VH-VL binders against q9zuu9r114to356. Designs and how they scored, part 6

Target 1, 243 residues: q9zuu9r114to356
Amino acid sequence: IAWKDLTVTMKGKRKYSDKVVKSSNGYAFPGTMTVIMGPAKSGKSTLLRALAGRLPPSAKMYGEVFVNGSKSHMPYGSYGFVERETQLIGSLTVREFLYYSALLQLPGFLFQKRSVVEDAIQAMSLSDYANKLIGGHCYMKGLRSGERRRVSIARELVMRPHILFIDEPLYHLDSVSALLMMVTLKKLASMGCTLVFTIYQSSTEVFGLFDRICLLSNGNTLFFGETLACLQHFSNAGFPCPI

## First folded at step 4 (VH-VL)

Design s20 (framework fv_tiragolumab)
Fold by ESMFold2-Fast, scan of step 4:
Structure s20 (fold): chain C 243 residues (1-243), chain A 127 residues (1-127), chain B 113 residues (1-113)
Amino acid sequence: as target 1 above (243 residues)
Amino acid sequence: EVQLQQSGPGLVKPSQTLSLTCAISGDSVSSNSAAWNWIRQSPSRGLEWLGKTYYRSKWYNDYAVSVKGRITINPDTSKNQFSLQLNSVTPEDTAVFYCARDLFYDFWSGYYSFDYWGQGTLVTVSS
Amino acid sequence: DIVMTQSPDSLAVSLGERATINCKSSQSVLYSSNNKNYLAWYQQKPGQPPNLLIYWASTRESGVPDRFSGSGSGTDFTLTISSLQAEDVAVYYCQQYYSTPYTFGPGTKVEIK
């Protein structure tokens, strides 16, 4: 995937539209993790949704998105997209939830019966939790936030998407859970998936695992490129990389 | 390299159980990147997939509708082999039986074709 | 179940000539999300198990001569042998692995004219 001069506007409180993302340029490759990073209201979620064709009706997009060399709009739902907060069914086990999700999304039994679900469970490091009830945090013994987050990603994996967009995979995770998530996503990317996701902030350990970074601040791109190049860019300018 | 070696009787009487075993070398029957299949071949039906067994967090089986209710495919991790049991056989079950591996290609593609086959076992069902 | 058909039932081709075999599936075996056709071709010689030639409709298995090629998408597929050799005398089968039960074509017998 690649984008050029991508600008997103949303209706402001005043009569005229506010630019939320300003002339973004970038790309992501199969087998890699490309991360859109920035503080709240930097436009990172809006950019992710623009790439995925999931902008709200109040938004307008200018510029181009290319998939596999073709100039095309990314149609809604043609790839995997994981929301920041997902509704899970607490009365089902992880395996049951993923199986029913697969039945709703797959055009019949695409591969081996149940194999897709088991592959998603393994890809997201959920084998030890496969037979546990998802549950609810406040009312029923169930999965913790890190495990629930991996289940939400696994749900999209049953479609075997070649591009996976994730909005804040580290949302509400402690540092240990975040590192496990990143290792899991790095393994998933190595299996041929193109990962594009947003993060608010990361530790230095987590930051070092990214292949490419798009740094946003108030809609503006501060940097786009390889992680090492980002470190060099800010170091050479006399500042540490904003982590 | 992977090799599959079949063994079992070549003659079974009608209504009895047909039993075959496939021994694996060069791979593990519990490998989570492989699945282990039984396929038969007869002049009347051609090549017919019967079912498979595979390990993820636990063992799974998938079976063809044509043998539904009569077939069991079981792994044996201690001997690194898997077996076929087909109950209540009829003369129409006479065929050359093959074991075969299909392999997980990658996450987003899933499984692909049968890359290794056993030598084949002719099983005749007759009185 | 996905039904596979092949044409012709048999063909005779002179050494060095092109042989073409057609395979048709009763429904598409193309998965749009990854743009892969879940279609394989096998060669079977008398007394031997089938041998994998091509997977993903057009990807040649390691060790298979470059005279073998696969083409097509969706429901219609072709196996081509560009210059038939004596050792290519065999029955050729197409197979879909898009969904279980996996299904095979009835086979096409290739003989030297």
Scores: ipSAE 0.027, ipTM 0.590, lowest interface PAE 7.4, mean pLDDT 82

Design s27 (framework fv_tiragolumab)
Fold by ESMFold2-Fast, scan of step 4:
Structure s27 (fold): chain C 243 residues (1-243), chain A 127 residues (1-127), chain B 113 residues (1-113)
Amino acid sequence: as target 1 above (243 residues)
Amino acid sequence: EVQLQQSGPGLVKPSQTLSLTCAISGDSVSSNSAAWNWIRQSPSRGLEWLGKTYYRSKWYNDYAVSVKGRITINPDTSKNQFSLQLNSVTPEDTAVFYCARGPFYDFWSGYYSFDYWGQGTLVTVSS
Amino acid sequence: DIVMTQSPDSLAVSLGERATINCKSSQSVLYSSNNKNYLAWYQQKPGQPPNLLIYWASTRESGVPDRFSGSGSGTDFTLTISSLQAEDVAVYYCQQYYSSPFTFGPGTKVEIK
């Protein structure tokens, strides 16, 4: 995937359109992790949704997005998108929830649903939790936030997407759970999944796992490129990298 | 690198159980990127897929509807092989039986089809 | 079940000429999420097991000569042998691996005229 001069405008309160993402340029290579990083309201979620073709009707996009070597609008459902908050069904086990997702999302005559569900469980390191209740209802014991987040991602993996967009995969995770999540995502990328996701901030250990970074502030791209190049860019300027 | 070697009887009487074994070399029967299949070929039905066994966190099997209820495909991890048992055979089950690897399935690379085949075993069902 | 059909039943082609085999599935074998056609082609010579030639409708298996090519999408597929050689005399089968049970076409016998 690649984008050029991508600008996104949103309706403002004063009948004006504000540019939320300003002339963004970038690309994500197959089998790599590309991270859109920045503070709250930097435009990172909006850029992610623009790339995935999931902007709300009130938004307008300018510029070009190229997928698989062609200028293309990304059709809904052709790629995976994981929301920051995903609705899970607490009364189901992990395996049951993923089977339910497979029944709703996969074609009716595809009899490989069981196999794709087991592959998603394995890919997200959920084997030990597969038969456990998801939970999350008041006074009902269930999965912890880290496991719930991995289930959310596993749900989209059932469709075997070429590109997986994830909005804040580390949201509400402690440092240990965050590192496990990132190691798991790095393994997914190594298996051929192209990952593009947003992140607010990262530890040094987590930062080292990224292949490429798009650093945003108030809609402006401060940097785009290799992780090491980002560190060198800010170091050479005499300032610490803000990531 | 991968080789499949079949063994089993060439003659089975009607109503008895047909049993064949496929020994695997160059790959593991519990490989997460492979499924292990049985396919038969006869002049009347052509090539017919019978079923598969595969390991994905635990063992699974899938069987063709035409033989479901009569067929069992079992892996043996200690001997790195898998077997076919087909119950209550009739003369219509006379065929050359092949074991095959594939569809090779991993989550990202998708399916190959049947990339390695055993040598084939002619099984005649007659009185 | 997805039913596979092939045409023609048999084909006689002169050495160096093009051979074209058609395969049709009763249902689409295109998986929209990955945009791949779950279709393979096999070559079978007498006394031998089938040998995989093409998978994903158009991807040649390692070691398969460039004269073999696959094309098509959805329900209609073609195997082309651009310049038939003596060793290409065989029966050719298409196969879908989109849905269980996996099913094969009835085969097309290719022989030299």
Scores: ipSAE 0.000, ipTM 0.458, lowest interface PAE 13.2, mean pLDDT 80

Design s28 (framework fv_tiragolumab)
Fold by ESMFold2-Fast, scan of step 4:
Structure s28 (fold): chain C 243 residues (1-243), chain A 127 residues (1-127), chain B 113 residues (1-113)
Amino acid sequence: as target 1 above (243 residues)
Amino acid sequence: EVQLQQSGPGLVKPSQTLSLTCAISGDSVSSNSAAWNWIRQSPSRGLEWLGKTYYRSKWYNDYAVSVKGRITINPDTSKNQFSLQLNSVTPEDTAVFYCARDSYYDFWSGYYSFDYWGQGTLVTVSS
Amino acid sequence: DIVMTQSPDSLAVSLGERATINCKSSQSVLYSSNNKNYLAWYQQKPGQPPNLLIYWASTRESGVPDRFSGSGSGTDFTLTISSLQAEDVAVYYCQQYYSSPFTFGPGTKVEIK
């Protein structure tokens, strides 16, 4: 995937259009992790949704998005998209939830729906949790935030998308859970998935796992390129590197 | 390379249980990248898939509806083999039985069909 | 169940000439998310098990001569032997692995004319 001069406008609080993403240029290679970083209201979620073709009807997009050399908008459902906060069914086990999701989402009678579910469980390191209740009620305790986040991503993997967009995969995770999540995603990318996701902040260990970074502030791209180049860019400019 | 070798009796009387085994070399029966199948072939039904066993964190079995309730396919990890047990056989079960591997390509593509087959065993059901 | 149909039932072709075999599935075997057709072709010679020739409709299995090619998408598929050799006399089967139970076509017998 690649984009050129991508601008997104959305209705502001006073009913006039605000430019939320301003002339963004970038690319993500198959089998790599590309991260969109920035503070709240930097436009990172909007850019992610624009690339995924998931902008609301009130938004307008300008510029070009290319997939496999074609000037195209990816059709809905040809990729996976994971929201920051996902509704899970707490009364189901992880395996049951993923199987039910596969039954609802997979077209026709795809062979081995059970096998696809087991593949998703293994890909997201959920084997030890597969038979546990999801829970998450004040009333009923189940999986912790890290495991719930992995289940959310696994749900999208049953469709076997070639590109997976994730909005804040580390949201509400402690530092250990965040590192394990990134290692899991790095392995998933190495298996052929193109990962594009948003992050507010990361540790230095986590930051080092990213292949490319798009750094946003107030809709503007401060940097786009390889992770090592980002560190060098800010060092050479005499400013502290964002972490 | 992978080889599958079958063994079992060629003659079974009606109402008895048909039992066959398939020995695997060059791969593990518990490999996460394979599934182990039984297929039969007869002039009346052609090639007919009967079921499979495979390991994905635990053992699973899938069976064709036509034999569900009469069929059991079991792995034996110590001998690196898997077996077929078909109960209450009738003359209509007379067929050449094959074991076959269903190979896993990658996560995105899944399995790509039967790349290795056993030599086949003719099982005749007659009195 | 997905029903597989093949045509013709038998085919006589002269050595060095093209042989074409058609396969039709009752439902699409194309998985739109990865754009792969879950369709395989097998060759079976007398006294032998089936041998995999083609998977994902058009991908040749390792060791299979390049005169064998598969084409088609969705519900309609073709196996082509561009220049028939004596060793190609066999029965050819298509098979879907899109959904369980896996199902095979009835076979097409290829003979020398």
Scores: ipSAE 0.034, ipTM 0.599, lowest interface PAE 7.0, mean pLDDT 82

Design s29 (framework fv_tiragolumab)
Fold by ESMFold2-Fast, scan of step 4:
Structure s29 (fold): chain C 243 residues (1-243), chain A 127 residues (1-127), chain B 113 residues (1-113)
Amino acid sequence: as target 1 above (243 residues)
Amino acid sequence: EVQLQQSGPGLVKPSQTLSLTCAISGDSVSSNSAAWNWIRQSPSRGLEWLGKTYYRSKWYNDYAVSVKGRITINPDTSKNQFSLQLNSVTPEDTAVFYCARDLFTDFWSGYYSFDYWGQGTLVTVSS
Amino acid sequence: DIVMTQSPDSLAVSLGERATINCKSSQSVLYSSNNKNYLAWYQQKPGQPPNLLIYWASTRESGVPDRFSGSGSGTDFTLTISSLQAEDVAVYYCQQYYSSPFTFGPGTKVEIK
């Protein structure tokens, strides 16, 4: 996937249309992790949705998005999108929840759906949690935030998408859970998935796992390129890298 | 490097249980990327897949409907092998039996077909 | 259950000539999410187990000569031997692994004229 001169406007409060993303350029390669990083209201989630073709009807997009060299939207099912906050069913086990997702989304026979669920559990490092209740609300024994986030990603993996867009996979995770999540996503990318996701902040350890970075501030791109190039860029300029 | 070696009796009487074993070398029966299959071949039915066993956090079995209820495929992790038990055999079950591996390559590509086979065991069901 | 059929039942081909074997599935074996056809081809010589030649309809297994090629998508598939050699005398089977139970074609016997 690649984009060129991508601008997104949202209707402002009784005035002019606000430019939320301003002239963004970038690309993401198969098998790699590309991160869109920036503070709240930097436009990172809007850019992610623009790339995934999931902008609200009130938004207008200018510029070009290319998939496999074509100016076209990806067919439904060829990509997955994981929201920042996902609704899970606390009374179901992880395996049951993923199986119901497969039942609703996949064509084919029962054995194929069971196989895909087990593959998704394995891919997201959920094997030890597969028979545990998701839980949560009403003080039910259940998964912690890190495991819940991996379950939400596993749900999208059931469709075997080649491109996976994730809105803040580290949202509300502690440092240890965040590192485990990124290691899991790095493994997922190495298996052939193109990962594009947004991050508010990261530790030095987490930052080192990214292949490419798009740094956004107030809709503007501060940097786009390889992670090592980002570190070198700010080092050569005499300023610290904003990680 | 990967080899499958079959053993078991070549003659079984009608109504008895047919029992075969497949010993694995060069891979683990509990490998998270492999599944272990039994296939038979006869002039009347051709090549017929019977079922498989595989490990993915826990052990699973899938069986062909034609033999479901008569068939059990079990792993033995201590001996690195898996077995076939087919109950209440009839002369129609006379066939060459093969064990075979199918391999999970990656999440998106999934499985690709039977890359290693055992040498085959002719089992005759006759009185 | 997905039913596999092959044509012809047998064919005789001169050494160095092209051999073509057809396989049809009663249902599509194309998985739309990854765009792969879950179809394999096997070669079986007397007294031996089947040997995998091609998987995902067109991907040649390691060690298989490049004279073997697979083509097709969905329900119609072809195995081609571009220049038949003496060691290619065998029965060839197609197999779907899209859905359980996995099913095989009845086989095509290839002989030298």
Scores: ipSAE 0.006, ipTM 0.525, lowest interface PAE 9.6, mean pLDDT 81

Design s3 (framework fv_tiragolumab)
Fold by ESMFold2-Fast, scan of step 4:
Structure s3 (fold): chain C 243 residues (1-243), chain A 127 residues (1-127), chain B 113 residues (1-113)
Amino acid sequence: as target 1 above (243 residues)
Amino acid sequence: EVQLQQSGPGLVKPSQTLSLTCAISGDSVSSNSAAWNWIRQSPSRGLEWLGKTYYRSKWYNDYAVSVKGRITINPDTSKNQFSLQLNSVTPEDTAVFYCARDLFYDFWLGYYSFDYWGQGTLVTVSS
Amino acid sequence: DIVMTQSPDSLAVSLGERATINCKSSQSVLYSSNNKNYLAWYQQKPGQPPNLLIYWASTRESGVPDRFSGSGSGTDFTLTISSLQAEDVAVYYCQQYYSSPFTFGPGTKVEIK
């Protein structure tokens, strides 16, 4: 995937046609993790949604997106997308939830759908939690935030998307859970997935796992390139690379 | 190199149980990246997949509907082999039986078909 | 069940000439998520088990001569032997592994003319 001169505008309450993302250029490759990083209101979620074809009706997009060297339009739902906050069915176990997702979305027979579900459980390191209730309702305790996030990603993996967009996979995770999540996503990428996701901030350990970074501030791209090149760029300018 | 070696009787009486074993070398029967299959071949039905066994945190079996209810495929991790048991056989079950491996290539591509086969065992169902 | 058909039932081809075998599935074996066709081709010589030639419709198995090629997508597939050699006399089978039960075509016998 690659994009060129990608601009997104939205109708604001007080302003007309606010530019939320300004002339973004970038790319992401199979087997790698590309991160869109920036503070609140930097445009990172809007850029992610633009790439995934999930902009709201009030938004306008300009520029070009290419998949495998061809100009493409990414219609809603054509790739895997994981929201920052995911609604799960707390009365189901992890395996049941994924199985119902497979049943609704996959062609083929029941035993084949079971195999895909087990593959998704294994890929997201959920084997120990497969028979546990998801929970999350009053008086119904279940999975913790880290496990719930991995279940949300596993749901999308059932369709085996070649590109997976994740909106803030580390949202509401402590440092240990965040590192485990990133290690899991790195493993997922190594299996051939193109991962594109947003983060607000990261530790030095987590930052080192990224292949490429798109650093945004107020809709503007401050940097795009390899993670190592980002460190060199800011070091040469006399500042440490933002974490 | 992976090798599959079959053993079992070539003659089974009608209504009895057909039992075959496939010994594996060069791979583990409990490998997370492999599944272990039984396929038969006869003039009347051609090549027919019967089922498979595989390990993913626990053992699973998938069986073809045509033999479901009278087929069992079991692994033996201590001997690195897997077996076929087919109950209540009839002359129509006469076939050359093959064991075969299908391989999990990666998560996105899944499985890519039967890359290694046993030598084949002709099983005749006759009195 | 996905039903596989092959044409022709048999063909005779002169040494060095092109052999073409067709395979048709009763429903698509293209997996939408990865854009791969779950279709394999096997060669079987008398007294031997089938030998994998091609998987994912067009990917040649390691050790298989480059005169063998696979093409097609969805429901219609072709195995081509660009220059038939004496050792290529065999029965060729297509197989879908998109959906269980996995099913095979009835086979095409290739003979020297």
Scores: ipSAE 0.005, ipTM 0.516, lowest interface PAE 10.3, mean pLDDT 81

Design s30 (framework fv_tiragolumab)
Fold by ESMFold2-Fast, scan of step 4:
Structure s30 (fold): chain C 243 residues (1-243), chain A 127 residues (1-127), chain B 113 residues (1-113)
Amino acid sequence: as target 1 above (243 residues)
Amino acid sequence: EVQLQQSGPGLVKPSQTLSLTCAISGDSVSSNSAAWNWIRQSPSRGLEWLGKTYYRSKWYNDYAVSVKGRITINPDTSKNQFSLQLNSVTPEDTAVFYCARDLFEDFWSGYYSFDYWGQGTLVTVSS
Amino acid sequence: DIVMTQSPDSLAVSLGERATINCKSSQSVLYSSNNKNYLAWYQQKPGQPPNLLIYWASTRESGVPDRFSGSGSGTDFTLTISSLQAEDVAVYYCQQYYSSPFTFGPGTKVEIK
């Protein structure tokens, strides 16, 4: 995937339009992790949604998105999108929930649905949790936030998308769970997935796992390129890279 | 090098249970990247996939509808082998039975093809 | 079930000549998300199990001579033997692994003229 001069405007107060993303340029390669990083209201979620074709009807997009050399037109099932907050069904086990999702999302009987579900469980490192209740009630012994987040990503994987867009995969995770999540996503990328996701802030260990970074502030791109180049860019300018 | 070696009786009476075993060398029956299949071949039906067993976090089985309700495929991790049991056989079950491995390539591709096969066992169902 | 058909039922080809075998599936075995065709070709000689030649419609298995090639997409597939040799006399089967149950074609017998 690649984008060029991508600008997104949202309807503002009193029907005025505000530029939320300003002339963004970038690309993501198959098998790599590309991160869109920035503080709250930097435009990172809006850019992610623009790339995934999931902008609200009130938004206007200018510029172009290319997938496999074609202007942004991806076949059904070729990409997945994971929301920052996902509602799960606490009365189901992880396996049951993913099978239910496969029944709803897969057209006809494309694959052995059990095989697809087991592949998603393995890819997201959920094997030890597959038969546990998702839970969500305070007295019910269910999954913790880290496992719940991996289940939400696994739900999208049952469609086997080439590109996976994730809105803040580390949201509400402690530092250990966040590192495990990133290692899991790194392995998923190595299996052939193109990962594009947003992140508010990163530890040094987590930052080192990214292949490319798009750093945003108030809709403006401060940097786009390889993570090492980002560190060199800001060091040469007399500033530390905003990790 | 992976090898599959079949064993079991070549003659079964109608209404009885057909039992075959496939011993695996060069791979583990509990490998997360493999599935273990039974396929039969007869002049009337050609090559027909019967089912498979595979290990993820627990053992799973998938069976063809044509043998639904009378087939069981079981692994034996201690002997590194897997077996076929086909109940209530009739003369139309007469076939050469093969065990075979299919491999998991990656998450995006899934499983591909039967890359290793057992030598085959002719099972005749007759009185 | 996906039904596989092959043509011709039998084929007689002179040594060194091209042999072409066709396979048709009753529905598409192309998975749009990964752009792969879930189609394999096998060679079977008398008294032996089938031997994998080609998977993903066109990927040749390790150890298979380069005279064997696969082509096609969706519902129509072809196995080509560019220069038939004596050891290529066999029955050839196509197989879909797109959906369960996995199904095989009825086979095409290749003989020398």
Scores: ipSAE 0.006, ipTM 0.545, lowest interface PAE 9.4, mean pLDDT 82

Design s31 (framework fv_tiragolumab)
Fold by ESMFold2-Fast, scan of step 4:
Structure s31 (fold): chain C 243 residues (1-243), chain A 127 residues (1-127), chain B 113 residues (1-113)
Amino acid sequence: as target 1 above (243 residues)
Amino acid sequence: EVQLQQSGPGLVKPSQTLSLTCAISGDSVSSNSAAWNWIRQSPSRGLEWLGKTYYRSKWYNDYAVSVKGRITINPDTSKNQFSLQLNSVTPEDTAVFYCARDLFYDFWSGYTPFDYWGQGTLVTVSS
Amino acid sequence: DIVMTQSPDSLAVSLGERATINCKSSQSVLYSSNNKNYLAWYQQKPGQPPNLLIYWASTRESGVPDRFSGSGSGTDFTLTISSLQAEDVAVYYCQQYYSSPFTFGPGTKVEIK
């Protein structure tokens, strides 16, 4: 995937249009993790949704988005999108939830649906939790935030998308859970997935796992490129890298 | 590298249970990347997939509709082997039986076809 | 179930000449999301199990001579042996692994003319 001069406007206060993303340029390669990073309201979620074709009807997009070098139709199931907050069914086990998701969404009988579910469980490091109740009700003890977040991503993986867009995969995770999530996503990318996701802030350890960074502030791109180049860019300019 | 070695009787009487075993070397029967299959071959039906067993977080079995609840495929982790039991056999079940592995290629591509096969066992169903 | 058919049933070719075997599936075995065809070719010699030659319609298995090639997409597939050798006398089967149950073609017997 690649984009050029991508601008997104939304209706602002006092009936004037606000530019939320301003002339963004970038790309993401198969097998890599590309992160859109920035503070709250920097435009990172809006850019992610623009790339995934999920802007609200009130938004206007200018510029170009290319998939595999063309504006051609993407096959059904070729990309997935994971919301920052996803609803899970607390009365089901992880395996049951993923199986029902596969049953409802997977067309025909491409593979045995149980095999797809087991592959998703393995890919998201959920093997130890597969038979555990998701929970989340007042009386039910269930999965912790880190496991729940991985289940949300695993649900999208049952469709085997080429490109996976994730809005804030580290949202509400402690540092240990966040590192496991990033290591899991790095492994997933190495299996051929194109990962594009948003992050508010990152530790040094987590930052080192990214392949490419698009750094946003107030809709403006401060940097786009390889992770090492980002560190060099800010070092040479005499400013700390905003990690 | 990987070898599959079959054993079992070559003659079974009608209405009895056909039982075969496939011993695995060079891989584990509980490998998360493999599935273990039984396939038969006869002049009338050609090559016919019967089913498979595989381990992910627990054991799973997938069976062909053609063998309709009279088939069981079971792993034995202590002996690193898996078995086939086919109940209520008829002369029409006479075939050469093969065990075979299919392999998980990667998450995006799924599974590959049968890369290693056992030597085959001719089972004749006759009184 | 996906039904596989092959043509011809048998083929006689002179040593060093090209042999072509066709395979058709009753439904497409192309997975549009990854652009892969879930089709394999096997070689079987008398008294031996089938031996995997080709997978993903055109990818040669390790150790398979380069005279074997696979082509085609969707529902129509071809196995080509560019220069038939004596050791290539065998029955050749196509197989789909797109959906369960996995199904095989009826086979094509290749003999020397």
Scores: ipSAE 0.000, ipTM 0.518, lowest interface PAE 10.9, mean pLDDT 81

